Miniprotein binders against q9vhn3. Designs and how they scored, part 2

Target 1, 154 residues: q9vhn3
Amino acid sequence: MDPDDDLVLENEAEEIERLQLPEELKKPIDPEEEDERVARIEFNCSGCEMHEMVHYFGRKPPFALGVIYPEDNYVMRDPFQPPPPRWQSKPEYYIAMGTKCSICSKTVCKDPGCSFYYTASFCLPCGKEELKNWPPEAQARIRKQMSVSQGRQT

## First folded at step 14 (miniprotein)

Design d1
Fold by ESMFold2, fold request of step 20:
Structure d1 (fold): chain B 154 residues (1-154), chain A 82 residues (1-82)
Amino acid sequence: as target 1 above (154 residues)
Amino acid sequence: SDEDLQKLEEQIERLEQRLQEIQEQLERGDPTVEELLDLMYEIFELAMKIAKETGDPELLYKLFELIFRAYRLLREAKQLEE
């Protein structure tokens, strides 16, 4: 290779394959397609017993064309239907399972008994302290959401 | 516009009420899986419409919550059928 090829390596997957695995017999694969279909990320909510293997953590899931989350989300592909063929313009369905709390970084699901969103996502303990600094109408909305969740948890 | 935002908020409230009604049906042991799937996908389609038209994160995150709640109920409902 040319001496200038060593400045920045952008193809880490190809380098790893070359160094770590003998290639006695391999079928062709598309790493991005295979990664999109395998749920490798463990999601455990700190506020309840929700646990699930999910497909992506971040702001721009590769299987969710045209969606950019304002914060990192744990995202699962629809487990109830096969994905549409890539040649169709129809978007694949997906489920945002949860986020990390913006204050304490605990993982929380989107159930209103575990987290809520106002400009950022918060677990309930951190959000209760943070909401004291919000406008009164925002406080009232979030307190109403908490009262519904409190009744649901009976 | 302000009228369009109010209509979206009212639509979201109706979807949440429908989700609560389906949850009550599930608690009574009524089969609800098909209705719940249809509702979850309707909520998702509204979320994509809002992302395209306004990108309002407050509305989008409410819809993400409803989709998650529907998923949780679907998990429970499918376990009862098995």
Scores: ipSAE 0.699, ipTM 0.852, lowest interface PAE 0.8, mean pLDDT 77
Fold by OpenDDE base, fold request of step 20:
Structure d1 (fold): chain B 154 residues (1-154), chain A 82 residues (1-82)
Amino acid sequence: as target 1 above (154 residues)
Amino acid sequence: SDEDLQKLEEQIERLEQRLQEIQEQLERGDPTVEELLDLMYEIFELAMKIAKETGDPELLYKLFELIFRAYRLLREAKQLEE
């Protein structure tokens, strides 16, 4: 039994062990999928100093399964959760940041001190004018919201 | 039903009250990141339920408002923990 045969077998076994290392095919994160997770839309509230980068603007965010907004919303993916593993598309949480005022088209966040909703979204200045035309019950609801938001700024 | 709507409104009021209590804690300098996260996700799950069952835009708006408020508080709370 020539000593050279044992050296060839050890090299083949080491090569097989190297080949049997599961190449975790780090499936390259499809550069397109990584790119979809980058927030590229600027959100600036006209009512406060909030500035954020968001993922979507529209009524049907691709990551918001089954939700259709009545108006175009600025929507951000949940920044507090790790990205779902590539193999498990778990429904992601998301945050609707704000909208455009239905009257003046200024961008406003969902803070009660910046906007309110009744049939449509309004900035506070435009909404105060429209409020006069609404049913008394709706007026009372919105006035209550405005009073609570002003109490926090003091 | 009107009764179901009233129950949902009461539930939303309770969630808003909890959020206000956490905000007051944060204003006192007590970080409540975990509690805020839990509450935010609870509100989100309710929003998804309503979206599926009725799609009531007023209730959904209110819930997304609360989620947004929770998000702002979470950002503030995280800055206090750093």
Scores: ipSAE 0.809, ipTM 0.919, lowest interface PAE 0.5, mean pLDDT 87
Fold by ESMFold2, fold request of step 20:
Structure d1 (fold): chain B 154 residues (1-154), chain A 82 residues (1-82)
Amino acid sequence: as target 1 above (154 residues)
Amino acid sequence: SDEDLQKLEEQIERLEQRLQEIQEQLERGDPTVEELLDLMYEIFELAMKIAKETGDPELLYKLFELIFRAYRLLREAKQLEE
């Protein structure tokens, strides 16, 4: 086999590798997929059957003017009304669906049977362990909230 | 002030009680979609007021919970009608 033929094949393989890697990173982005009004983030609660497509994950949703959440939230635009025209400067209603547990990072919805908040959000298993370290007044309040959710879950 | 905080907490408790009553109505098959939607927006407006005036995260997260619970009930109620 001619060594120069191997050099040509080596250049061809190098070209293919470059095209594959940058090509994957530079895939065309569908403008409709990037529309902020299209819910493209999947939300699945680890504590119940809640599943939704949501519009944003983070602390400062662009459609929720003037709101900064204390932690990252999965946020959905109001599904019960059409969005306002883009030319209209009108605040929108929205729903914070859930968070990640501050201990185990499992995704949990805002239902009191799945999570609760005290200085941070916790799934029930992690929260029950952390609750033991809190002031008695905070423990009592959270245990009362959890008792209400248990009556709902049964 | 402490008196203003107490009034907000009482208002939140009344909103939660109304949500619980609507949930019970839905379990009996009573039509409640418009009332539930109005309640969800009322809770949302209170949450925005608190975010602007104090930003108290404990109160805000309670209101976020109530809004989510109202949303879940609305979703269930609309699916049941269909």
Scores: ipSAE 0.700, ipTM 0.853, lowest interface PAE 0.8, mean pLDDT 76
Fold by OpenDDE base, look of step 14:
Structure d1 (fold): chain B 154 residues (1-154), chain A 82 residues (1-82)
Amino acid sequence: as target 1 above (154 residues)
Amino acid sequence: SDEDLQKLEEQIERLEQRLQEIQEQLERGDPTVEELLDLMYEIFELAMKIAKETGDPELLYKLFELIFRAYRLLREAKQLEE
């Protein structure tokens, strides 16, 4: 075992260590950025048994570029997409889960069996009462939506 | 235009029909995760287009309903694949 082989191996190891690009110190994910991705708002539908944690409640989700809701919505970040790389500000997909009934303020999901929208969101009980005050064309549209939802509960 | 609105309504109806077909497949025990994802994102892209172009709240809320329904079905479909 020639003493020269050990010196070459030590130099190669040192050169490999020098050529090892400093492990890009994975900048600790700013605890604040990790925190923004945690869903902290409880969503409970009064019309069904759906319970979810969501990221936002309001009209202008910070992750929903260009969308302004006419009323406060419960909004969740798309759970099926990996977080975009920090260097790619790709618009994230999101899911509007539901809202509050404009009459009784109960939380309802966007399922047609739980709510509908006409000028505002309504739970089905409140909406059925309000529907009587609407134009016939609007009534017909909403009745059609309700009929499709009732067919799925059987 | 009224014609543009009608075309959008027809597109929404087609998306709703596709969603119903996938739901029926799922009810038969066929996993449809990929198809549901594709459909959900297609609906989302249409919603973003409408939001940018007209902001019609009735159309947007209908699309948000469909996205929400797709999401529920996705959760169910994923549970069947596990």
Scores: ipSAE 0.799, ipTM 0.914, lowest interface PAE 0.5, mean pLDDT 87
Fold by OpenDDE base, last read:
Structure d1 (fold): chain B 154 residues (1-154), chain A 82 residues (1-82)
Amino acid sequence: as target 1 above (154 residues)
Amino acid sequence: SDEDLQKLEEQIERLEQRLQEIQEQLERGDPTVEELLDLMYEIFELAMKIAKETGDPELLYKLFELIFRAYRLLREAKQLEE
């Protein structure tokens, strides 16, 4: 076994080690990026017993590409989808949970039994009072919503 | 156009009806997690389309309401599967 064969094998092993694709430096998940995926904002509906942790409160969720809310919304990342790979800036699905009542500032969910929208978001008590000042068509629409929501609670 | 708006409103009504039908199924103890997920994402895609095309705040609000309702039903459905 000629001594030259051992030198070729060592060079091939070193070349194979060099040709080993650099271990994708699993860049340590930037603790800050992992932290952004943790829901830290408490959402409590004043109209029902719903309590959730959400990711964002405001008009422009950073994960909601191209959507601007007219009012501050409590927004949760879609809990049913796996997190997108870091390299894929895919738009994420998200859930708008609720808002604050434009009159009393109480937090309400988007359930028709807790809130409604006409030019702004209202809790049902405040909205019922404001409704008197709205056009008849708007009043009819909101009354229809209220009737449907009450029929589900019985 | 007014015709396009009417078509969108009709589409939203159909989505809401489907959601109600699924809710009634859940109340009977039939978990429909996959169907709810599909519906939720269908509503979401429509919301994104409207946001891009018109940005109509009332239509968007209604769609996000439906997404939220679907989310609540999904939570209930998953609890029935456990």
Scores: ipSAE 0.810, ipTM 0.919, lowest interface PAE 0.5, mean pLDDT 87
Fold by ESMFold2, fold request of step 20:
Structure d1 (fold): chain B 154 residues (1-154), chain A 82 residues (1-82)
Amino acid sequence: as target 1 above (154 residues)
Amino acid sequence: SDEDLQKLEEQIERLEQRLQEIQEQLERGDPTVEELLDLMYEIFELAMKIAKETGDPELLYKLFELIFRAYRLLREAKQLEE
């Protein structure tokens, strides 16, 4: 047996990881990126009393590189933990709060009692009219969703 | 494949069931904040996987809904702890 062989592999990998300090971590934070982390966009749901300050409205949140929403979304950065360092490739968590109804443009949150999604986002009143044009299976699913949200829950 | 899609849909259904159970726990005043936060992050990780592998907008928007519902419950739980 060769005991030195196993120790070299484990020690070398651990030692390399400990010594690899990214140069970007030592840079001062860009003031524009610091300003970007401030929640300045007011979100008010027209279907309930949900109110929040959020970070972004659109399809391409700057803090979620490589993610494009199919429609404009109000997006909040994770409020429960600090963001990861910007040099790290680890994904940042975020929450899509809501959208504008694709028919009437009223702002609605993603709660099933306020809006639902089928090919686009709809507030409940507009969605009830559009529902009639959908495949029967989709109609059944959405009607079940609305019954649970409106019935004994409310 | 249809088998992979079915397994994803079953996984999403189990996540929604867990969210509903946590909501009921919160209404009874049981401590649930840590479990709810862990669940929200689990749902987010699945959403990122679906966005990468299939890009299915119906599944993604369902997961967006679940993440939002978890956030709303966390917000309510945080207010009660005050």
Scores: ipSAE 0.666, ipTM 0.838, lowest interface PAE 0.9, mean pLDDT 76
Fold by ESMFold2, look of step 14:
Structure d1 (fold): chain B 154 residues (1-154), chain A 82 residues (1-82)
Amino acid sequence: as target 1 above (154 residues)
Amino acid sequence: SDEDLQKLEEQIERLEQRLQEIQEQLERGDPTVEELLDLMYEIFELAMKIAKETGDPELLYKLFELIFRAYRLLREAKQLEE
């Protein structure tokens, strides 16, 4: 007889058996992808109580399509949703937590009570000194932002 | 163009206003996790659009600030949903 016919018939039975394997085989297990999901970088804001473990520090997070930060940023992957499958061209969500002050290098979060951005990121103490050298309209915008962050907006 | 920039700045201001309203709801004890998630992702989508179309760092950093503020509020809101 023909052993190829036997192999095809056995393969159909084995294929059905394999299709009923545990759920773990339906999800791609990629050790490099799992390692990138581990948040190993400690982020501590010097201006407030914000503390998080984040996934990346730099300008070009590997999980952020088409985004290049003008400065090194502490970046956290979205903790509320799983990432989209890699075969989809939809971007993964993420959160830029903070940066280092351009003057003193202290780590500060994005809260307007801790830092702000004008051509570079500044902690509030350093930024208040740099503010004096900026155009009047830029000074007004940043001062408005800072006054709102110190209290409740109405 | 200046008109397109003004439209983007106005859109960002409206998103910030919505975020402030949600923050006030949370202070009144109304857990608003779903609305806050929706807003955070809406802000993120605008940030990606701006990064692709203009790359304006001042606009992007403002949107990153709003995303971070939404995240901080989400942490507070999830604690309220014990």
Scores: ipSAE 0.696, ipTM 0.846, lowest interface PAE 0.8, mean pLDDT 77
Fold by OpenDDE base, fold request of step 20:
Structure d1 (fold): chain B 154 residues (1-154), chain A 82 residues (1-82)
Amino acid sequence: as target 1 above (154 residues)
Amino acid sequence: SDEDLQKLEEQIERLEQRLQEIQEQLERGDPTVEELLDLMYEIFELAMKIAKETGDPELLYKLFELIFRAYRLLREAKQLEE
């Protein structure tokens, strides 16, 4: 076994390693862009045990083009989609998690068991009191929503 | 038009029914992740359409409620696949 054969194999292995396309150096995600993708706002529903980190709180999420909420919403970027490539401005999907009750300012999720909406968002306790003052049609709609949510908890 | 509103309400009711059916499948242990994703995005697209066309806050709220419910179910479904 000539000593020269081992040298050729080592050189081919090094050359193959060099010809390995540099792992696309994950261009350091601009610290600012990385920062925008990290959910930093705590969302805690007062009606259930849901606790989540979300990306935005307000009426106009910067990633929600063309949507303006009537009330401040806790909004999370869609966690099920890969982040769009920087070069593809694909509209991002997002999830509105919840709001603050218009009466007591407690944070509530959008689950029918935690909140409902009629002209404004209400937690169930506050909304049940306000419901008495609403038109019969609105009352019927909200009662139907509450019945569906209660049927799931049994 | 009132007719257009009624059609949208019926569409939302159908989406809610589909979501309920998927929830029942999930409760039976059937894999539903893909179906839930598809439904969630379908609801989202409808919400964006309504936001652009009318901005009806009640319809939008209902659609965002359904998206949120779908999200919760997706989290549960993914946990069952792990």
Scores: ipSAE 0.810, ipTM 0.919, lowest interface PAE 0.5, mean pLDDT 87

Design d1
Fold by OpenDDE base, last read:
Structure d1 (fold): chain B 154 residues (1-154), chain A 82 residues (1-82)
Amino acid sequence: as target 1 above (154 residues)
Amino acid sequence: SDEDLQKLEEQIERLEQRLQEIQEQLERGDPTVEELLDLMYEIFELAMKIAKETGDPELLYKLFELIFRAYRLLREAKQLEE
């Protein structure tokens, strides 16, 4: 009557728990590096209901390689990419959200229904007034941009 | 050259058209997250190229406008996938 070696299956669960690879000690993200990635600047478009937190306001975002804006822009780091590994200086993608109208200083997003650019950025109301003073070619270009944006609001 | 500028403008127009097509798909309720991401990054790469080569502020503005539009659509598309 050969004693059936009861294969103690009970210990596999405890061994699986021990083989839980030590939680990769998420190297404490340097609190200073974590802080740089937190969007702290409020962006509110005066032309639409868009409200966002962004990372930078100015002409030269520190994370934007080789880009200098002619005007101060609200700029957000790309929220769709995982942060690059600390050891890989990959150029970060970013989103230029908007700017201030060069006439009335209201914040506007880059949506054609909120702003346009000709030598400077304008909200639609201010830009429509200034448009009268521009060359015919510039007027035609801006009118074309405005027509495309109005077709989406219907 | 004027020819090079024209080619760039045509390229931007094609990108804008693709973005519009994706927007129309999204409006029909079809998620297009991957396509929007690909397009957004394609536009971004073109912007970086132009910034390096010419720095034309009007072209750059247009490209950043398109990137911004793509970003808005991406937010909408992601909400439809949830």
Scores: ipSAE 0.810, ipTM 0.919, lowest interface PAE 0.5, mean pLDDT 87
Fold by ESMFold2, look of step 16:
Structure d1 (fold): chain B 154 residues (1-154), chain A 82 residues (1-82)
Amino acid sequence: as target 1 above (154 residues)
Amino acid sequence: SDEDLQKLEEQIERLEQRLQEIQEQLERGDPTVEELLDLMYEIFELAMKIAKETGDPELLYKLFELIFRAYRLLREAKQLEE
């Protein structure tokens, strides 16, 4: 080790460079050490082959201020525009991709051809069995929505 | 109240109809990306209003569904452009 290295270490420029750690910023950061802006959760719908990397699974995404989902959701940050600057007091857009079926725990997206919600989320097979015991008005509403969804399936 | 809830349900139905019309445009190969983006954000703003004012999970989940369907169509539309 040279005495030039010791002299450089005592310099104010060396002190500033230590406070600015560019080498730490350049190294790969594993997904656990990244902030919540990195999409690291795999979402696969069992009903329609939808696949996406998402940012959060749970009821209270940290980027969705003031919103609590009634059940665990796979949530993705808006991929079509950057988040608002921190100095703006505006919420970020996001997309709830899907849930786990309340009966069989299969992962299903929000498409009405794959799942629907009545007091809880259900995949179509489990939900069709469960809706038989619901009030007639609720059954009619859900069956109407399922009929529209089936008409648009391609 | 029942009247306010019915007005919200009618608003949501109109938004769903707009989404269906845009889906039909996409199936015909018409350009739809800007219309889809505008619609998705309009639905999102309504969802935030309902979450703040009532927190009604049935209405919110319907709006979450519409937002997801718009996202899926946007992904399809972006894939066609590229």
Scores: ipSAE 0.709, ipTM 0.853, lowest interface PAE 0.8, mean pLDDT 76
Fold by ESMFold2, last read:
Structure d1 (fold): chain B 154 residues (1-154), chain A 82 residues (1-82)
Amino acid sequence: as target 1 above (154 residues)
Amino acid sequence: SDEDLQKLEEQIERLEQRLQEIQEQLERGDPTVEELLDLMYEIFELAMKIAKETGDPELLYKLFELIFRAYRLLREAKQLEE
């Protein structure tokens, strides 16, 4: 080994260490680990084959400024456009994928063949039983929605 | 308020009809991606307006359903382009 090689390597290492920030700032911060823009929550609809990775489950997605859902929703950021820079205060698009049935807690997407909403979200089996207890006007509205969904089968 | 609700319900029905028309275009193999994107964002803008003005959860959930259905068709349409 050449002594000049050892001296140069040690000098370089010391200079790099002197330029490092305080120890608290030395911890590795992976932007993807801290970035809410990464979809980490698995969404699987129990009523169909819908499967997606989504960004949030709850009532108040941090990227959906000023929006509060009446119940917990699985929410995905718009996959067709990049998110705006954080320094811009523009509204972000997002997609509410689905909920948990308010009776059986099965995860269901928002397709009318899998769930519907009346005061709460229901999967079709639970909702069909519950709608018998609702006012006739509400029953008619929900049955109309189901007829449209069935027409899509052809 | 009653007249405003009726207008919103009619607007939502027109958006749903437009979504159904685009779904039929997709089933025929016609190009649909840009039209679906435009529709999805139009529905989203209406949903945000309703959230600010009335906060009616039944209207909002209907619009969120339409956005989801548009997204599902967009997934299908983009897969067919690939």
Scores: ipSAE 0.696, ipTM 0.856, lowest interface PAE 0.9, mean pLDDT 77
Fold by ESMFold2, last read:
Structure d1 (fold): chain B 154 residues (1-154), chain A 82 residues (1-82)
Amino acid sequence: as target 1 above (154 residues)
Amino acid sequence: SDEDLQKLEEQIERLEQRLQEIQEQLERGDPTVEELLDLMYEIFELAMKIAKETGDPELLYKLFELIFRAYRLLREAKQLEE
């Protein structure tokens, strides 16, 4: 029995293990595990049938450099282009999908048939009641917006 | 300053008119997905300019509304292509 032969075989097995390429260990196992770019927040508009999975809810999305919303918004990253590389601090495109109504807290999208903004966001029922107390110019603007919304429904 | 605000409001009005025209084209069954996508990005670039220069929340929210409307139309148009 020669122990030198046994030691040589052990070293070769360990060396082969170290030289194994990590592709098997670095394959994406689950797309949802990649990073903050996975859309995990459900957005459902209470005023229409809009439904999307979005990336962020709040005032200051980490991917929206230099923009702070006055209120919490549901924000989706651009679904039509790949996300920018993380090492480049470049602004990416994004879409503010909607908000919660400032009165009733129902979720509404930004379509003028579902919500409007005057100092805060409102669903149409709450906004119609609130606008009665606003300056006449603001009332006229919002009523004009609502008249346009009587057109095609999506 | 008031002249600059008027210029921005006129620019936003022209962008909304273009969006409305594209929406009418889609309703007639004649969609141009590329034109709609270009318009959405043009509106976004204006929103970023306004955020940097004035930060006017009413103008910004109007532009975000237009971006959303463009997105909704674009989403519908791409589903019809499948």
Scores: ipSAE 0.702, ipTM 0.853, lowest interface PAE 0.8, mean pLDDT 76
Fold by OpenDDE base, fold request of step 20:
Structure d1 (fold): chain B 154 residues (1-154), chain A 82 residues (1-82)
Amino acid sequence: as target 1 above (154 residues)
Amino acid sequence: SDEDLQKLEEQIERLEQRLQEIQEQLERGDPTVEELLDLMYEIFELAMKIAKETGDPELLYKLFELIFRAYRLLREAKQLEE
């Protein structure tokens, strides 16, 4: 056990402790940055009892780098991660909660029991009517999705 | 390629199966917060990869559906830990 291995571990621990920016460098959250992190958009699913506050509604969330939704989505920042330190712009995870039905404009969550996607998002009632007009392969896919979602509610 | 698409679909099916297994564990009263988080982030990373590489809207939709389902389960699991 070479004595040099202990010195490296102590230095790494001290360096980790030094890299743990002192609590005092918690710059007061810029009220504007705090404001941007507060979820202010109400999301209510018409298909279930889900009610949530979300951060964004649209196709290009500012915190979702490189992702463009084909439809306007209700998007929430990941609530399970601590906010990144202000000095570290870490990419945040996010959750797309739902959309508006392309036919009736009712808000629906992404749960297979509330909505499905084929070229656009549909609530189940509207989608069941449109399904009749779709190619057989698309119909089969959506029917499979619906069967799996119904099996979980029993 | 069609082969690459099939492989991605199979991968998504495996992720969905894992999510279902965790859901069943949660329904039995076993808190699986860590496992759910890990799975959610794994799905998210795959979504980001697909978004960057192909942007296939159907695959992305499915992955975001799975992330959403994982989120719901995480909410439930956290409530059981309180």
Scores: ipSAE 0.809, ipTM 0.919, lowest interface PAE 0.5, mean pLDDT 87
Fold by OpenDDE base, look of step 16:
Structure d1 (fold): chain B 154 residues (1-154), chain A 82 residues (1-82)
Amino acid sequence: as target 1 above (154 residues)
Amino acid sequence: SDEDLQKLEEQIERLEQRLQEIQEQLERGDPTVEELLDLMYEIFELAMKIAKETGDPELLYKLFELIFRAYRLLREAKQLEE
């Protein structure tokens, strides 16, 4: 058993350990990029007790490719998916949480018990008043939505 | 086309029905987390398709409503698994 065989095995093991050292170039998550993934915008629904922190408020979320909202929306990144690798600008899933009522500017969530959309978003109180001015078909659609939502809050 | 719109509306109705069925399961104590995730992403993919093809705001807002509802149910379901 030549003494030279043991030296080669130790060097290979150390080289394997060095190669197995994940050069996880922990590129320090640019504090700015980490900061972009932290939800900092408070969302409070005026129609229910929902309170959430969200990532964006506006019409064009930077993480929502190809979607432009007709009005400003509160938008959260999908909390159920791992963050994409930094080097891959993959479109992320997201959740539109809510908006402001076009009449009274109160924040409301997307729950049919809190808001509806017809040409614009409305809270239920404001929408009920506006509903009278809409085409019968639109009125019927919104009334159906309101009936389904009231059955769940009891 | 009007036919294409009708097909989309029917598809949305089916998605809403599936969501309701999962909600009923959750109310019975079945957390159904995986099924809710799958459904949420299916709705999302349809929304992205519509956004790309037509951008119909009424259909998109309906789908966003369904995604939001799915999200709420997912939060509840996850709490039942813990």
Scores: ipSAE 0.798, ipTM 0.913, lowest interface PAE 0.5, mean pLDDT 87

